# VHH binders against Radiation response metalloprotease IrrE (irrE), part 7

Target 1, 256 residues: Radiation response metalloprotease IrrE (irrE), of Deinococcus deserti (c1cz84)
Amino acid sequence: PTALAAAKARMRELAASYGAGLPGRDTHSLMHGLDGITLTFMPMGQRDGAYDPEHHVILINSQVRPERQRFTLAHEISHALLLGDDDLLSDLHDEYEGDRLEQVIETLCNVGAAALLMPAELIDDLLTRFGPTGRALAELARRADVSATSALYALAERTAPPVIYAVCALSRQEDEGEGGGAKELTVRASSASAGVKYSLSAGTPVPDDHPAALALDTRLPLAQDSYVPFRSGRRMPAYVDAFPERQRVLVSFALP
Below, E stands for the ipSAE of ESMFold2; O stands for the ipSAE of OpenDDE; V2 stands for 0.75 times the mean of E and O plus 0.25 times the DockQ between their complexes.

## First folded at step 1 (VHH)

Design c9 (framework vhh_lunsekimig_d3; at its last look DockQ between E and O 0.06; V2 from the best seeds 0.00; counts 0 for: pae E 18.8 > 2, placed apart)
Fold by OpenDDE, look of step 2:
Structure c9 (fold): chain B 256 residues (1-256), chain A 121 residues (1-121)
Amino acid sequence: as target 1 above (256 residues)
Amino acid sequence: EVQLVESGGGVVQPGGSLRLSCAASGFTFSSYALYWYRQAAGIERELIASISSGGDTNYVDSVKGRFTISRDNSENTMYLQMNSLRAEDTGLYYCAKGEYYDSSGWPLDYWGQGTLVTVSS
């Protein structure tokens, strides 16, 4: 494995170990394992959060959405975990320097955050309960209190191939003059299970007659044989599970 | 009141088969997904199989190809057919009806009392 891959794996282990000792997954519970570190919410402008190891404080931006705050908190906790692992830190310093080191650390903290909020056992449980479906994706996002996009990537990583996930939402058509322009359903994010080379590009329109669109319109889940709606116009056969939620639809495409 | 009653457990030789049953009452059976869990001695309870209200099934890798979950909505009964049993399959088996708690916690399940499966030579 590459140095980065090994570091990511270590971060997942750190997160898992830390998470195993937590009394819960709420904001207060997330801090349980960090003795001597205080959590403070405050306006921070465009910054999401920070960890100050010198003053033993985690700052979270009070002006952002709760789900974002939660992820940020997990991210900052991951900073603390990383700094607490001398071996990992040493390895990172041996391999990386300057801005690259900082970037890698941030990446690792995101990996840690995801692993902390969406532990493997949770994802596996959901996959067992709901299968590789849009519903599984929705449940993961809800239960972990993370963005659908974050959930999407985590779920795809642990899903056996071949499956594509997508988050679709209504967007305003650019040509909307003063008159209430027609809303179009488009892909906002997509990710595939390991080994699957296909994904949907952000902005990909979903046809009105597609199960995903129908699910959104009817506000009912829909699962059926259909296709992956690629921007190119290509239609790849797939079993589609579409789970509507508010103004979005969470979709899985099971490839044959 | 939700009630789940497991049955069918027993002692079996490696390679043998068992069929577990879960009799359910107190809720609209056909409307809910159902689950099989098991707990080996000294190990945390684990989810091993699920069946949706629509009949979609899923399994953990360790039982895939050997176990089959099914349901009979007319009888309010769920089943687990276990074939090619191994020593590591030994444990207390539970059926469950899942319910969601909150975003800060794990899902809550209604559990039966369990049925013991022992695989030994």
Scores: ipSAE 0.000, ipTM 0.192, lowest interface PAE 13.6, mean pLDDT 88
Fold by ESMFold2-Fast, scan of step 1:
Structure c9 (fold): chain B 256 residues (1-256), chain A 121 residues (1-121)
Amino acid sequence: as target 1 above (256 residues)
Amino acid sequence: EVQLVESGGGVVQPGGSLRLSCAASGFTFSSYALYWYRQAAGIERELIASISSGGDTNYVDSVKGRFTISRDNSENTMYLQMNSLRAEDTGLYYCAKGEYYDSSGWPLDYWGQGTLVTVSS
């Protein structure tokens, strides 16, 4: 395992240990395990938040969406957890320096935030109930109250069969001249299970006759043999499970 | 103005059949996906069957193999053929046309007034 892989595993352990003592994962419950740290909401421009260890304050940008605020809170709590683990902090300083160290710490705090908001037991329960499906992805985002993109990465990490997950949504195709433009279904985010080397690029168009497009148009789930529509034009056979929600569709591509 | 008018509901015994119709006016019928929703007492209105502008159909699991949605673009009418009816199929059946979305991304539909289906013995 790499040094980064070991650090991520330790961060997940810290998040799990912290989470086990909490009554829930709402904002109040998340702060319950932190003694002497104050939570403050304030305008922060382009920054989502910050942890100030000198003054024992977590700052959250009041100008961003509620689900982003909650993920940011979990991220800042992860900073506090990481700073409290002398062995992990020492290992990181031995391996990394400067901008790379800062980047790695931010990555670990995102790993901690995801682990805190989407515990392994929750993800495993959903995979047991629904399988690696678009429905499992929708249920994870709903129950954990996180973005579909955050849920997608976390679900892919714990999925054992070879699967590609995608969040697809309508976008405005703007035409110059008369006509006014048509909405096009495109991939917004994608992540694959650990053994899969393929990914679906953001911006990839989804054909009108694809199960993902049909599920969105009919507003009901569709599951059938079809293909992964790679941006290159390659059509890899896959069992497609598409779950529509609002103006988006949550898709799993089960590979042979 | 968009208008949707449902008909064909009634009282039927378990195992019986009914054909619902939705007559539409005020929009280019062939260009839109159309939906059948069902509302039982004390339950939220649920989507049970849909048909795309291209004729592709989709169904909620509880009605698959028993209900068939179809459309006649020349008559501006959508149908729901209901076979092997069960007590749980009882409810008000609405046809819907959607095009717009609210700021949260939820569909804003044009609705008919509904037609009542009662399955009892």
Scores: ipSAE 0.554, ipTM 0.851, lowest interface PAE 1.6, mean pLDDT 87
Fold by ESMFold2, look of step 2:
Structure c9 (fold): chain B 256 residues (1-256), chain A 121 residues (1-121)
Amino acid sequence: as target 1 above (256 residues)
Amino acid sequence: EVQLVESGGGVVQPGGSLRLSCAASGFTFSSYALYWYRQAAGIERELIASISSGGDTNYVDSVKGRFTISRDNSENTMYLQMNSLRAEDTGLYYCAKGEYYDSSGWPLDYWGQGTLVTVSS
């Protein structure tokens, strides 16, 4: 219903159309759809990349890891796609201005990058095969070769039933007066499917006896009735699917 | 040219073991997730196991505890160790390289010719 939702939908369409013409989604393949645009890698300090339409160049920071370069390239391609859609650009300028316009443009380019790297067909296939689970989250991140956080947001957006997804990892606590460098499982990132009115804040501790903590400790997947451990201390009933992966656990909380 | 070549298939009795290999060339092997699929006669290909670039593994329920996927990045080779084989494991086994998507399947970048596994008494 909102102007932002409509702009996101259009950005996904542009990304899907671009992606349909590509031989693959690795960095080299992503450039195959760009006519007359030069890709240049150079030192850029803290900036990941830039798109310069006047000089027909995409700049990527040569000093960051290749996986970050790939997402940045998809993001800059999205700038080029947005710039080339006069109707979308006009609609954005009609609805937004100043700092808010810039924030919306960057949000749309992240939406475009995610759609380019994680096509809707892949997400829908994983949801059909594995359900809206921690396993599906792990498979999306693995098959698309993206961060678990990027996969988490993309998966949540296409999940129909009420589900909260989370990436949880150990954090070291060095507080004075405690028993020393105790490790605590905390929420690193989370996102919920459409219509869910609850959020699970980053930094929220996960109790040691929670299925997510048990799955990480045993290195075995675990699915059972349990709860969402909100930062407030509230414990809302949920079916928990916990999928451990190296030093983290990918979790879904099914709310019905 | 990207190539994936499966080998190690054969005829084995129920309860037996086989080790499949997937030799890869033409791409940076260590950077990609890899997959094993199988196809029984008259059935679409199904994913059975995956291994990420970092070595993280996943299995479908029907093979958990019996099959082990692994990779050797120094030899550009992925393996599938299949133990406790059953008649329903009979089929053509394919390896695949991830990330590439098209309308015919996912994940699809390149596929091998397949190696046949027959489990019969």
Scores: ipSAE 0.000, ipTM 0.100, lowest interface PAE 18.8, mean pLDDT 81
ESMFold2 (binder alone), look of step 2: mean pLDDT 79; pTM 0.788

Design d1 (framework vhh_gefurulimab)
Fold by ESMFold2-Fast, scan of step 1:
Structure d1 (fold): chain B 256 residues (1-256), chain A 123 residues (1-123)
Amino acid sequence: as target 1 above (256 residues)
Amino acid sequence: EVQLVESGGGLVKPGGSLRLSCAASGRTFSSYAAAWFRQAPGKEREFVSAISSSGGTTYADSVKGRFTISRDNAKNSLYLQMNSLRAEDTAVYYCAADYRGSWEYTDSSYDYWGQGTLVTVSS
């Protein structure tokens, strides 16, 4: 494996070890394993949060959404875990310098955050129960209390069959006033399982006769043979599982 | 973002009871500490009761033994059971939530607030 892959694996181990000692994954429970470190919420402008080892404080921006605050907390906890692992820290300083080192550390802390909030056992249990489906994606986001996009990437990484996952939502008028016509269903985020060469770009329109559009319109889950609606206009055959939830539909495209 | 909506206020006679509800919209409500505050006309906003994310409760001396705070995370709801009501309990009651998971008994510590529900205790 590469140096980065090894560092990511070690970060996942640190997160799993820390998580095993916790009573849960709510804000209070996440802090349970940290002695002498205080959690403070305050306005932080454009910053989501920070770990200040000098003052033994984790700072979280009070002006962002609660889901984002909790992911940021897990990210800052991962900074604390990484700093406490002398071997990993030494390996990183041996391999990387300057801006690249900072970039790698931020990447590792995002890996740690995802591992803390969405442990492998939770993802594997959901894949066993629901298969690689839009419903599995919805359940992961709900149970882990994370954004659908965060759940999407984590679920795709652990999905063995060739699948593309997508979060699709209707366009919204952001200004006050009445809408000017029908809303368009578009892809908001997408990620594919390992080995899948195909990507579904953000902003891709979903045709109104597609199972994803029909599921959202009827408010009923739909699963059927259909296609992946690539932005190019190409229609690749796929088994589509579409799970509607509020203003969005969570979709899996199982490839041949 | 959490939005809070109070309900259950109204007119009640001294010695009566009322149950206030606070409905929260949001997936993280179980992680919040939550509280009830009240404000009578011409007075400052006053702490009434708080409940932590783990279920620990605290009460202002003026309501201790008469009011009970509780939460139902499955319903994203916070409640205040008010018994043995007095004329002095007349106020607009506010639901408040703090994502930090811990609380202080000052209104400046809370990130999210409801619009309030009026409770009038009079004959």
Scores: ipSAE 0.000, ipTM 0.092, lowest interface PAE 20.0, mean pLDDT 81

Design d10 (framework vhh_7zox_3)
Fold by ESMFold2-Fast, scan of step 1:
Structure d10 (fold): chain B 256 residues (1-256), chain A 120 residues (1-120)
Amino acid sequence: as target 1 above (256 residues)
Amino acid sequence: DVQLVESGGGLVQPGGSLRLSCVASGFTFDDYAMGWVRQAPGKGLEWVSDISSGGSTGYADSVKGRFAISRDNAKNTLYLQMNRLKPEDTAVYYCAKYGSGSYEWPLDYAGQGTQVTVSS
């Protein structure tokens, strides 16, 4: 493994160990493993939060959604876990310096946050039960109480076969004087499993006759041979699994 | 190692002004959002202001219209211009670095802080 891959694996182990001792994954439950730290909610505009280990205080933006607050808290907990692991910290200082070290630490804390909120055993159980599908993505987001985007990235990292995942939803442009607003299905987020070099850009339109569009229109899951609708107009063959949920469709593209 | 060295604090009378400075080293200053947080004696930390790598700014409601944050990327320095100071602004002010060039990730604190006392 690369040094980064090894560090990520260790970070996931630290998160799993911390999580095993918790009564749940809501904001209150996440704090049960941290003694002496004050958690304060306050308006912070567009900021997610702030953490100061010197003063034992975590500030979380009261004006963002609860799942984002939980992710920020999990990220700060991951900083504390990383700082408490002498071997990992030593390995990081041996391999990285300056800006790169800081960037890697932030990456690891995001990995830890995701692992804390979406444990490997939960993801693996869902992949065993549903396969690398839009349905697995929907169940992960629901059970972990996280955004579909967060679930999508976590699921992609643990998916072994070549798959592209996407969250697609209707978007609308308001045109007050010129015939009103029209809804069109577009990609909101996408991530691919390891080794896949292809991705779907946010804003990519999904054709009306695509399985993803049909599944959303009918509100019924649809799985069939079709294609990945790249923004360039390229149509790469793929087995498409489209799972509609509320006003969005969660899609997997299994590549040959 | 990341180092943030704050300066410019001191004693001022109500209605006065101070300019805080924070000299950064150990990272590529231009790539990160920076901010100021403060702690009054016996109280918790309060977010004051921040500035993105692109220069977009934010302010706490309690200081909006009185404080101005800025950065000089050529000097790796963050500033906080504090005007019309109130006794309630008395605190240790800490320079803080974000984990990215935007406000989407938590602040990481560094440095010793600089004391601001508004009295008399």
Scores: ipSAE 0.000, ipTM 0.212, lowest interface PAE 15.6, mean pLDDT 82

Design d11 (framework vhh_8emy_2)
Fold by ESMFold2-Fast, scan of step 1:
Structure d11 (fold): chain B 256 residues (1-256), chain A 121 residues (1-121)
Amino acid sequence: as target 1 above (256 residues)
Amino acid sequence: QVQLQESGGGLVQPGSSLRLSCAASGFTFSSYAMHWVRQAPGKGPEWVSSISGSGGSTNYATSVKGRFSISRDNPSKTLYLQMNSLRPEDSAVYYCAKEGWSYDTRYFDYRGQGTQVTVSS
């Protein structure tokens, strides 16, 4: 594997070790393993947060959504975990310099945050109970109290069968554009399981005859043979599981 | 080793102006956004303002918007906060802080010792 893949594996190991000692994954529980560090919520403009190891302070922007605050906290905790691992730091400084080193560290802290909030055991349990479905995606986001997009990437990484996951919702662009009052359903985020060569890009329109559109309209789950609606217009056969929740639909496309 | 040194605080009357400075060293100053954070006695820290590495974008807390102005001089590695129309509630220790966590040292101090601002009659 690449140096980056090895670093990501080590970061996941650090997050799993830290998480195993915690009573839960709420804000108080996340801080339980960090002695003497003060957590403060404050307005920070467009910044999500900051970590100051010398003054033992973690700052989280009070003006962002609660699930984003918790992800940011897990990200800052991952900085502390990485800082405490001499071997990982030495490997990173040997391989990377300057802006690239900072980019890699930020990437690793996002990997650590995801692993801390969505442990492999939780994901594997949900896949066992619900299969690689829109419902498994909804349950992961709900139980881990994370965005559907964060849950989608984590779920795809642990999914063995060839599946494309997507979060679809009515387009924000249609709200501001001139039109006949109709809004278009589009892909907001998508990720595929390992080994899947196909991608479903954000912004891709979902036709009104698609199970995902029908599930959102009726607010009832639908599972049936249908297709992946690629932006090119290509329709690849797939078993579609569409799970509507609020004003969005969580979809899995199981490929042959 | 990231080091930040604040200066320019003092005791002033309401309605007065002050300019705070922060001298930075130990990192590529122009590559990082910088922040001003304040802490009043008995209160938690409050974010005040931020400026991008290039100086092209700035943000302010609602409590200071229109009264305070953040700026930077990248050649001299100095961050500034121009504070106008000061109020008693602006009384605090003011700290400058570097964007995010430093990746090049393990024991950095990205927030300096602070500079005390007291606004009273």
Scores: ipSAE 0.000, ipTM 0.175, lowest interface PAE 15.5, mean pLDDT 82

Design d12 (framework vhh_8emy_2)
Fold by ESMFold2-Fast, scan of step 1:
Structure d12 (fold): chain B 256 residues (1-256), chain A 120 residues (1-120)
Amino acid sequence: as target 1 above (256 residues)
Amino acid sequence: QVQLQESGGGLVQPGSSLRLSCAASGFTFSDYYMHWVRQAPGKGPEWVSSISSSGSTINYATSVKGRFSISRDNPSKTLYLQMNSLRPEDSAVYYCAREYSSGWDLFDYRGQGTQVTVSS
């Protein structure tokens, strides 16, 4: 594997080992494995959080949403876990330098955070029960108490069949002479399973005739043969599973 | 110290053009995806556009597609948003944002914003 792939695998191992000893995944439970470290919430402007190993403090921005605070806590815990792994830290310093090293460490801590909040066993259970579907994505977000976007990336990484997942939601579109500015369904986030070379860009419009738009309009899950609505206008055939939830629709596109 | 500084906003009439700039410092600009986000009076933040670290991948919100174009100059550490055919509904504070992690839509730094007002 590449150096980055090996580092990600090691980070997932560290998160799994840490998580196995915890009574749960709420804020108090997440801190249970870190004796001597103080958790403090405070305004931090544009920064989400920080881990200070010298003073044994984790800081979380008090001015961001609760689920983001919890993900940030898992991210800062991952910093502590990474700093405690001499071999991984040494390998990273051998391969990367400067701002690139910092970026890779941040990426690994996000990998660790996701693994801690969405364990492989949870994802695999949901894929076994529901298949690679919009419903599996919805259940993962709900059970792990994370954003649909966070669940989307974690689910895609463990999905074996060729699938594109997407979170689609209504956005305000331009007033083209009709007054008031109508809402349009667009892709908010997308990720594909390993080996899929196709992607849906954030902001891609979803046509009115698409199952995802119909599912959101009716508030009923819909699964049928249809297409992937690429931004270019290309319509690649796919089996579409669309699961509406709140003001969004969670979609999987199963590819040939 | 990471800093993002927007400029180029102002008061213009419908149909006008503006070019926004974002000067980045305190990090390796060429390593990060960059975004433009806007917030209209009384409304929540709305994502406008994104550009990959190399500039090869560019995305736009449907509301601005065909009118706005995002670009970057990595040597000068500057992000741009060229806004054409401006409409009253484009009135907002425009923020430059650094992506925390590719694909997670998490922004770890945002500038102070530049006000764009489109009115007759």
Scores: ipSAE 0.000, ipTM 0.128, lowest interface PAE 17.0, mean pLDDT 83

Design d13 (framework vhh_gefurulimab)
Fold by ESMFold2-Fast, scan of step 1:
Structure d13 (fold): chain B 256 residues (1-256), chain A 122 residues (1-122)
Amino acid sequence: as target 1 above (256 residues)
Amino acid sequence: EVQLVESGGGLVKPGGSLRLSCAASGRTFSSYAAAWFRQAPGKEREFVSAISSGGSTTYADSVKGRFTISRDNAKNSLYLQMNSLRAEDTAVYYCAAGLEWSYDRSTEYDYWGQGTLVTVSS
């Protein structure tokens, strides 16, 4: 395996070991395995959080939503776990330096956070029950109490068939002004399974006649042969499974 | 993928003890959080106790200090030791299993037993 693949595997082992000792995955329970580390919420501008090893503190931005705070906490816990693993740290410093090292560490902490909040057994169970579908994505986000975007990346990583997942939502319309803006359905996040090099860019418009738009408009799940609406205008054939939830639609594009 | 079967319920006098057992089938039980819930006549189902795959425990305030939850992953079994039983403990007791995240009281469990009746007589 690559150095990165090996580091990700080790990070998942650290997260699984830490998780096995916890009473749950709520904020209080996540801190249960950390001795001498204090959790503090404070305004942090554009930063979601930080781990300060000098003062033994995990900082979480008080101005982000609770669901995001919990994922950020799991991310900062992963920083603490990674810093406590001398062999992994040594391997990373041997392989990477400067900005690349920082990027790799951030990637690993996101891997750890996802593994801690969305165990492989949970994802595999949902894929067995629902297949690689918008419904599986909705159930993962609900059960793990994470954002649809976090669930999307984790689900894509464990999906074996060639699938593109997407979270699509209407653009926010400010109703101040009578000739004002129209609501447009756009891609908010996307990720593809390991065998696929294509994904939808954030901001990509979804046509009004697309199954994803129809499912959101009717508030009913819709699955049919259609296409992936790439920003370039390219229309790749796909089996589309669209699951509306709240003000968004969770979509899977199964590729031939 | 997990089937749960409770046993050990029965009639007991106030101040007495009972040990409930829950047998699970399936290779993945060790990765699940497990819990006991109860439903008294005419009341909503109530959380009693939960245990993580690693053995960490939590208890409802009404049973803390009197009940002990434990598991034996090698035997795919969950237990509830109930001491100093009171009339208000009379209920049908259910064991439940869910992935580690479902340990929290606000989360629905995926797998449930059929229930076992515990009656604490006057």
Scores: ipSAE 0.000, ipTM 0.136, lowest interface PAE 16.3, mean pLDDT 82

Design d14 (framework vhh_gocatamig_d2)
Fold by ESMFold2-Fast, scan of step 1:
Structure d14 (fold): chain B 256 residues (1-256), chain A 120 residues (1-120)
Amino acid sequence: as target 1 above (256 residues)
Amino acid sequence: EVQLVESGGGLVQPGGSLTLSCAASGFTFSSYALAWYRQAPGKKRELVAGISSGGDTVYMDSVKGRFTISRDNAKNSVYLQMNSLRAEDTAVYYCATRYEFGSDYTYDYWGQGTLVTVSS
C-alpha cells in the first residue's frame, strides 16, 4: 500500500483500540479513555475545536451544532491518539513536510473521528440487516448520531457491491427570510463503493419523476428499477432505493 | 484550514535587529489574537509577545523595551520587531493564534517556525 493508505489503516487501528475500552460513544463516554485531559466548550469564532497538549485541554466551539461538536471532539481525540503513536508520527515526518504534513495529519484525524464514531462492526451489521440501501444509510446516521453526509462516506467505504449513495434535499427559495420554500431536488453529497468510478456531483438536479423525488414527496420509502441522474444528462440504469427522512431523501443506486 | 507561515529569521550579531513576519490564512484574521513563541536549544517553548484583535499587547519581561509586536489586518500579517538582540534570544520563533479573552493557545494553529541565531 501507499504511505497514506498505511497511515489511514494505522489511524483506524488506534481509533478501534481506543473505542474498545469505552462504555459508549456519547460525549462523556468518549472522554473516558483520556487520562488527565479536560474537555471545555467555549465560543471559538470560526474554529471548530483544538487540542492543546501543553495545558491538557480539548476545546470545542460552543456555537456550532451538537452533531458537529461531537464529530469535532472525535477529531481532537484522534489528534491526541496520533501524537501518542511515536511510530506513526515518525513515518509521517519521514514522508511529508510543511503544509503537506499538516494536511495529511488533518485527513488522518478525520479518518480517526469517523472510525471512532462509526466502527466497522456497526456498519457491517447494518449492511447485513438492510443491505446497501437508503435505509441502511439512515440507520447508520441515526445510531452513530452523525450527519447523513458523514455516514454516507463511511458506509460507501464498507460496501462491497457496486453502489452509489447520495443525500438529496430540496433547494431553498432565494429569499430565505420569507420562509424559504423548496423548489428543486438536488444532490447534496455522494460517494461510491470501492471500484466504482462514478459519483454524483453536489448540485446535480434530480428529476421530479425520479423515485428519489417521489419518495420525498410521499414521505414513503420507494425501491424500484430506475436510473442514476448524472449532471451530464446521462441516465445509467440502476436499482434505486430511496428513503425519505426529515427534509432529505437518502438514496442508494445499485449498479448492474 | 488555518495556516501560519513565518519568515525573517537569520543570523545576527549581538546588539543587532531582525523583523519576523507571519502570514496568516484560513480564518478571519482581524477577529483573532496572534502571538509569538520561541523555543531555545535545550529549553521549553515560551511566550514572547502577544497582540489582541483590538491591538493591545503583552510581552515577557526579558524582551520588554526591545521587542515590538504589531499587526496589519489588510495584509493578514503579524510582525515581531526585535532590537538589541542578545545571545539568549537564539531560538526557533513560532507564530500562533490565541483567544482575545482566553489565555489558551492551540497546537493545531502553530506556524512551522523560523530560526533566529544571535552570535558573533
Scores: ipSAE 0.000, ipTM 0.079, lowest interface PAE 22.5, mean pLDDT 81

